# Miniprotein binders against a7ua95r516to809, part 54

Target 1, 294 residues: a7ua95r516to809
Amino acid sequence: ASLSLLSISDLVPDLQFIFFWMSNAIEILYFIQQKSPAYMQTIELMDDKAGSKESLLSATISANEEAMTILEEVIMYTFQQCVYYITKTLYVVLPGLLDCNPFGTEPSSEQCRRAAGVCVCAVCVMPEAVRRVVSVFQTTSDLLQQYQVHSEIQSQMFAYLFFFTNVSLFNQLIDKGPARGWFQRSRVLQIQASVKILLDWAKGAGHNHLAQKFFAKFCSTVTILASPPQQLSQMSWKALCAEHPSLKPVQLHRILTQYQLMAELGPLPIWQPSSEDEAYIYRTVDLLESFENH

## First folded at step 17 (miniprotein)

Design dn1
Fold by ESMFold2, look of step 17:
Structure dn1 (fold): chain B 294 residues (1-294), chain A 80 residues (1-80)
Amino acid sequence: as target 1 above (294 residues)
Amino acid sequence: SMTYEVTIRTDNPEYLELIAFALRMLAKAMNLRVEEVRREGDTLRIRISGTPMQVEYFEEWVELWLKQKGIDARVEVREV
């Protein structure tokens, strides 16, 4: 069986191994950085007998830099391996968010019982598709805490995981949405509710800023698609660009085209790009997002 | 330059691979040459070449790193 077909729980032993070495490489790097200045100072203050002090200091500085470079490479490699395995799992589970119904048809299920313990005016249950994604994030968070990984590295990891999630969901919605009926308003409302559950997880885990930053494009898309026609048709292109700065002109144009079709508002364009944006709305190279961070 | 043997004995032999890696990196950061690394049960033996001053600092770094990491180990350094 391919690792792309396995749940995050099946990858935990491999991830534990990688996190163990990553966290320890970080700690050794920090230790060397902390202790090296005093060691170098001792060499600098040596008696210059036989004129060898400058050569010793130069060689020691070079060796010290080589050691830190090796540790940085280990850290980078282990970080990339963690991200690789985790995102393979995310790639498999993320499409389900676009097809799920967080409002459910199982009123007596365990999710309904848990939701019933909350105010009925705000009841949302976690569907299985959302649970699978949250499980990946939660397992990652638990492992990072278990191995006491430095907070800056934890933030970098979740920044990339949220970036990957946004790109995957946005690209699938734009690319497959027409054929799958995902632009229908009822489906968009279901998707919006599912994303809210992910955002709530991120806030509770201490990653609210990262989630808001990196989900902005997908959330803006869903917000536009969920808007009532009366409200959206009263907004100009310029106003929509200002309200949704995370969307490129080609992306906003495509979303509004699909909205107009879905809402059956006729073939005449309602939202016309400004003259300054017109050059950009047909750049199909800019329509889908890249998974590579630049 | 002289050759020294550093011996690490620990009640937690599951950490010996980490200890070996850490000692290689600490030695390299100090411009010490690691000539040999051997694991014998719960004992790690590392042969390094350097000046007495370099080895004195290395022993201090190793003991401090082990303490900071919380690894219960005994460090012995002998000239060979």
Scores: ipSAE 0.779, ipTM 0.954, lowest interface PAE 0.5, mean pLDDT 85
Fold by ESMFold2, fold request of step 18:
Structure dn1 (fold): chain B 294 residues (1-294), chain A 80 residues (1-80)
Amino acid sequence: as target 1 above (294 residues)
Amino acid sequence: SMTYEVTIRTDNPEYLELIAFALRMLAKAMNLRVEEVRREGDTLRIRISGTPMQVEYFEEWVELWLKQKGIDARVEVREV
């Protein structure tokens, strides 16, 4: 299948297969970890007539470690495959967040009422673009619960999905924002509202701390861009760096430059970088984020 | 070191691939050598090489794992 044909619902059977094996590999690893100490103690307590007990114990420890390593590699591989399939879907749906208008939603629309045959349109119905992203997160959450995947693995998966979302949205905003008009104040406020919906989903799903950590760069960017000029012009470069530590100097500089252009502000002395940071504000190699963790 | 054949019969044949994987990992963790793995319908046959003591504990681990997993299966171990 092509990327344009992949949706999260189309991938559920493949994801179910992968989650099945990942969950079972975790359980087998746990089983071995629980049973191995007593087994090895049995070897240590053997009557050692041939003097081979130490060799048998050493070989068994080595084989035991190898078995656990194989299981850990299966777990890692299946985790990476889940992330691969899920992020292919996210890649397709995330750009729509930057173009949608969450303020156009009505408590009930004539089309929604007619299509459903009942009044199921609730106040604050999500824009379609936001709904598509939430659907990916919700489907992932449902599958993790269905297969009772260990909570640490669930957290790691959402940490990566939020990281991927942050990098994708940030890079697109920085790279395409000028041409697409995404730095216009009305668009920034719309983007801020759309991100709020995602953050609310993450909080309701029990992932608030992960979302706050891994969305920090994009959220800081939108917060700065959404700030009224009277408020933002009172904040020095140093104060902005302290309030938004997730932003590199080149990134903060670019954001402020776009803000100045859209707010029709000239250069502000208070936004002059520190001498230490001034060396870094033109390092364009640091402008966009990598999809790889360090 | 002797060769044993472990036979698993289950009413849940959809689990046979999982059972085969689990048994390979349990055998490896105990330093047993897996010589052959065959599936014949609802029956799984695994040939392992090891000492009688190792195979005795392997059978115990297999039965306990199947019980914890809730898989209805019969386990038979035979020297070959």
Scores: ipSAE 0.758, ipTM 0.953, lowest interface PAE 0.5, mean pLDDT 86

Design dn7
Fold by OpenDDE base, last read:
Structure dn7 (fold): chain B 294 residues (1-294), chain A 80 residues (1-80)
Amino acid sequence: as target 1 above (294 residues)
Amino acid sequence: SMTYEVTIRTDNPEYLELIAFALRMLAKAMNLKVEEVRREGDTLRIRISGTPMQVEWFEEWVELWLEQKGIDATVEVREV
């Protein structure tokens, strides 16, 4: 099956199964952790010959630890499977976000799945490309709530998904942006508006802090590119580094170089990297973000 | 150690796989040997080997876990 046809809705049955087991494994683990101390104390208070009791207690402690380890493995495995399926869906829909014109008059033809009629909710009025991305996150949120997954696991899930989204969007923008015209001011403003809609959704969903943290690099890039030439040309390298600490020197240098080309600006000495950063701007290995560095 | 059969009957047969998994994990956590697990329709039977005290605690844990999950089930324990 072409990855291009995979929607989050097609994965819901599989995700439901995984979330069911993940949630229940967490609950069983918590139950064992809560009940085991009293059980161990009961063994400790037995009137048996000292040597038999100690051996039984030791064996029980070991068995208890093994049971908890198995449950932890189930939780980790199910978590990873959820992330795998959801990120596959994100991978398909995220490129559309960069090509989206949120100022276009074409209403998203797809009605809200929650309403039998025309829904005018914030999600339904979103551009189709933005709505597709939001739908992945919303479906994930709905499933996590449906199965009453522990709040810490929910936070970890969204942290990773936002991380993945930021890495994907950033890498696509840096790598393909010049060739696709995404560095053009009009296109940058479209991207900025689309990302704002996504961030506004994340804020409304209670994930504002996570979204601000994990989208920082992509947002910084878009902010720089959206800046008027008259404003940006007055900012020194040091000032830009200070305002955009999420960007590595090599990344900032690439963004500024491409901005200069796009805006047909002459050489700008004010954007020259500091002597301290000069060695880092040539580290092309650090230009793109890794999916492993979360 | 003696062998006991724990029988779980539920009106929610969709949870029998979960119940079986939970019971295995609880038994393991208590250092109870699971001899056999059988599903027969809407009934789950688990055979465990342990002391009378361990089995009493196991019964309590199973009942409490089912209650916390909101699963309507009956628990019966017999020596075999």
Scores: ipSAE 0.832, ipTM 0.967, lowest interface PAE 0.4, mean pLDDT 92
Fold by ESMFold2, fold request of step 18:
Structure dn7 (fold): chain B 294 residues (1-294), chain A 80 residues (1-80)
Amino acid sequence: as target 1 above (294 residues)
Amino acid sequence: SMTYEVTIRTDNPEYLELIAFALRMLAKAMNLKVEEVRREGDTLRIRISGTPMQVEWFEEWVELWLEQKGIDATVEVREV
């Protein structure tokens, strides 16, 4: 019933162990890179009494590169283990984003509404489902900083986590959205508000550019679905493709089909795919995104 | 090629696994052969084979790395 092993707080000791070894492998690699030139120079400047200086230097260069390769493999392996554990927790908590209501409040929140001096129905509150996702990202950020992991590695970590989040949310929306009522106007607006909370977290954490890049497909989908019918009905297929280049033709076609059903629109001639795209709008193999990365 | 024993003594035995790994990697990067690694409580002993020049550089790298990491340890090198 409860998968406590997948909770991010329960995984912190294991993540601390992995980050410890990853950060130390990086430091040792850097140490070797910085110290090796002077050592190699000592070999180069040796008195060549036995005539073996070139062979010794060649063997030492080879051994040096082998050591650095081992360290790079440790770094890659520990990085992949971190991603594995973190994405297991994300997989559990992400579906709730599509069902939650960031605009809704229970009666017990009346004092918070009055203290703010504004109507709470216009103010987004962080639902538990969004808080769980933010908690995974925040815990990851805190661990990376605690172990002083190199900024490039931190960026690669969040690039993958945002990629995973995007693929998971997009695939669930496309696959389950019709049956779950997620394409209804009020639900789309709730989903849009929940995604904004995630994007605001990423911006505050210094990862705005990564979030903009790696959430593009899901954000484009929600943007289209949230558009007023008067505005969207004036945009041609070509214009939509140009504005949303992250969407494949089959994906854009599916999104527009669900939009037509939700908005009770008939066929729109300007949404007819270009002749170049007509063959691709029925490729169901391309509908869902792969979690595999290059 | 001669065999040396490097002895690391520390009050922080929780770092001995990291120290052993670091020493293996530093030795490999210098083309030194690691013959044996043993732990005896708070003491780590590593046997390496190489020239006196290589072992002098290894001892220097180990001391610098321990200092940079902030690990309070003593390093002793003995020819065996």
Scores: ipSAE 0.769, ipTM 0.956, lowest interface PAE 0.5, mean pLDDT 86
Fold by ESMFold2, last read:
Structure dn7 (fold): chain B 294 residues (1-294), chain A 80 residues (1-80)
Amino acid sequence: as target 1 above (294 residues)
Amino acid sequence: SMTYEVTIRTDNPEYLELIAFALRMLAKAMNLKVEEVRREGDTLRIRISGTPMQVEWFEEWVELWLEQKGIDATVEVREV
């Protein structure tokens, strides 16, 4: 199984090939889009002594559209291949974020000091598990820059990678959290610190707006779980829904249930769902998120 | 409609596959018929069929694209 576990560095040659063709297809498509109007105008202004000008123009428009369609298909295919390879690697490294301790152990401190020298304090530690995820994002960023990929495509790539990360972490937490003890307060605070390291990377890389948008569900979950009982018990179901709109009713209900178990709280009347939401809190089909973007 | 041979010469043959792809897409976008594409060492030869006006535009597009991409190459067009 370890031979089937791929590091991002092992995939760089394949990604370089795919990025090369994707970036060039984008540039050729843009070139054609910018140059075609003047060319078409020249055909329209031709002397039509044989009455064939409209047929030639129509055929040229059709051929032009076909060429752009071919390029769009190349771009879509190469984009899909990039995200396939990158997310395959990301899927392997993400679960480690839920088990790591960013608050300082000798092995984590040594790795942080060796790798970058950035975390030379006991409070600021980059565990190996977080470093592996950051490495995937950083390698992707470096390749996009190396091949000068258009900024819109770069944004779409990171939007999908952050979406994938959010879904993977959320689903793992919800699905495995009870058995793994991930809802214990000390563990939630560790998870919160690890996610902050990822968010700081995204901000420094110029992707803060994308990270804020696409990590919202997982961040909301961790924020609720990290809240002190005295503070959280004063917030009604409606207030929690308003503060955390990214969470579906079944998801919020499950999070509060796990919180009650860990804090040894009985059912709170203030956390009873609204009558509208009561129909949805037991829809377990809606509990986990889909990796497919709608 | 006449047949033309476009000759691309470059000192950087690693780009020839990309150049061939680009020329096929540019020709298609202009409704030019690509009859043949062949590589002879550092030289790419493409035969296209079209009007003199279409081929003049094609030559201009190829030269502009090569310049934009930063590829040092010569472009020659002749009627065959």
Scores: ipSAE 0.771, ipTM 0.954, lowest interface PAE 0.5, mean pLDDT 86
Fold by OpenDDE base, fold request of step 18:
Structure dn7 (fold): chain B 294 residues (1-294), chain A 80 residues (1-80)
Amino acid sequence: as target 1 above (294 residues)
Amino acid sequence: SMTYEVTIRTDNPEYLELIAFALRMLAKAMNLKVEEVRREGDTLRIRISGTPMQVEWFEEWVELWLEQKGIDATVEVREV
């Protein structure tokens, strides 16, 4: 099937299978971890007939460790598979977020599955492109809840998904933004509004801290680009670095350079990088974010 | 070591694969040798080799795990 046709809904059966095994493997692991000490103690308290006790205990410890290792491998594998499938779906829908006009009157095509009629819930009133992204996260959340996956694993999954989303959106904006007109103030304001809807959803879903942390780079970029020229031109390089610590010097320099071109601003000495940062602004290898840094 | 057959019967046959996996992991964690696992309709049979003490603990662990999981099942242990 063409990646372009892949929806999160199409992956739900496969994800359900994976989440089922992931959740149960976690539960079994936890069960073994809780019960094993008492079992080991029972072996330890057995009558010592000719060294058989020590050998039995050692063999049992080894077997226990092997069983836990197998379960950990199952958990890790299933986690990776979930992330793989979900990120593929995100990859398809994320570009639409940058092209979205959230102020447009286009009705959401997909109605809430819970309502036989027009739903006015926060998700159903979202612009279609935003709703598609949110739907991936919501489906993930619903599946994690359905299978009662441990909260730590849920947090790790959302951390990665937000990381992936931030990297994807940031890289697309930096790489393609100038050519696609995404650096134009009107377009930036649309992107800012779309991201706000996503962040508001994440807040409502209980992932506010993770969203703020992992979207910081993209949000900083959008905030700078959304700033009026009169305001941004009064901010020094040092002040911008301090306000946007998630941006590397090379990234900030690229954003400001493109902003300057778009706003038809002459050279601004106030945006000149510090002597310390001057060497880093030319490190183009650090311009785009890597997916491997998580 | 003696060989025992553990029989699990449930009205929820959709969980038999999970039960089989869980029992294998529990048996392994307890250093019990799994000789055979068979599914016969709504019944799961696992043959394990171990000491009477190990099998007693295994039965307890299986019952506790099923209870915690909320699976209504009967557990029967027989020496074979």
Scores: ipSAE 0.832, ipTM 0.967, lowest interface PAE 0.4, mean pLDDT 92
Fold by ESMFold2, look of step 17:
Structure dn7 (fold): chain B 294 residues (1-294), chain A 80 residues (1-80)
Amino acid sequence: as target 1 above (294 residues)
Amino acid sequence: SMTYEVTIRTDNPEYLELIAFALRMLAKAMNLKVEEVRREGDTLRIRISGTPMQVEWFEEWVELWLEQKGIDATVEVREV
């Protein structure tokens, strides 16, 4: 398909079709689940004079499960299609968060400085990069509400979208951060502010627990990079690991080592693992996160 | 086991594909055999095979599902 089909607004008609069938399949599945016990009880209470009741009950249970399996497959397929289209647009817009300056707009208005969720003056406009990401999340939320998708499925969808967002941002920061200058303190503070906007959106949308869970790794990374190098050099490896449990040891060590080089502090070996034997069990395969959701 | 024809008439013909899907799933869930599904304008006709008890429950499930979904439709069942 063309790049013009990657914007969330261009995909809304396709998403509406998919959400329509997903939401209806969910409703039919729950209808069957709710009504089947009474139906099965009627069969169970029939006379068993010819032994045909056990066969009829068994066949009906099997048919009931087959119907629910078909509906579950429809739900799973439509869910995966929604996620595919949404993450395809999200993948395109997420890198901009790492390059944008949320403080670059003129902050001359008290309204713009204080306005949470409302910004009236033209000078106090959310950076376009942040706005594009928020638009993807908000459009998804609006569609889920429009089609009255069950709240558990809505939570599962945002769990995956936040997981995808974390993996994308974390991997790019680790992989490209030093070369792109993203480890510089002024840039890190800009990144932190941009991510705060996303976290505030998630809280306002009722997904705070999911955002806290799935953004933890990226947020810990940004927190470390926002800390003065001199402050970090006063902390032991054990203290840093305890403060940032969402980061794997190899990830934490890589962040600290690259930050040390960028800060021009010379060697800072006080961040050594607690044991040389532990240092040898760290694997580079654990450095980047996988997009695969198991 | 007998054959019945279920007729759905609605002022909302845009929902007929959804209704057909729902009825297939409800019938399957009850171990009813769906033999034919036809659409004739704003009317849906589904032929199912089963016992009178199964068809009575099916008609009730269909009416309840339509009401829950807010679809304005009539349900008629006849033996064929």
Scores: ipSAE 0.770, ipTM 0.956, lowest interface PAE 0.5, mean pLDDT 82

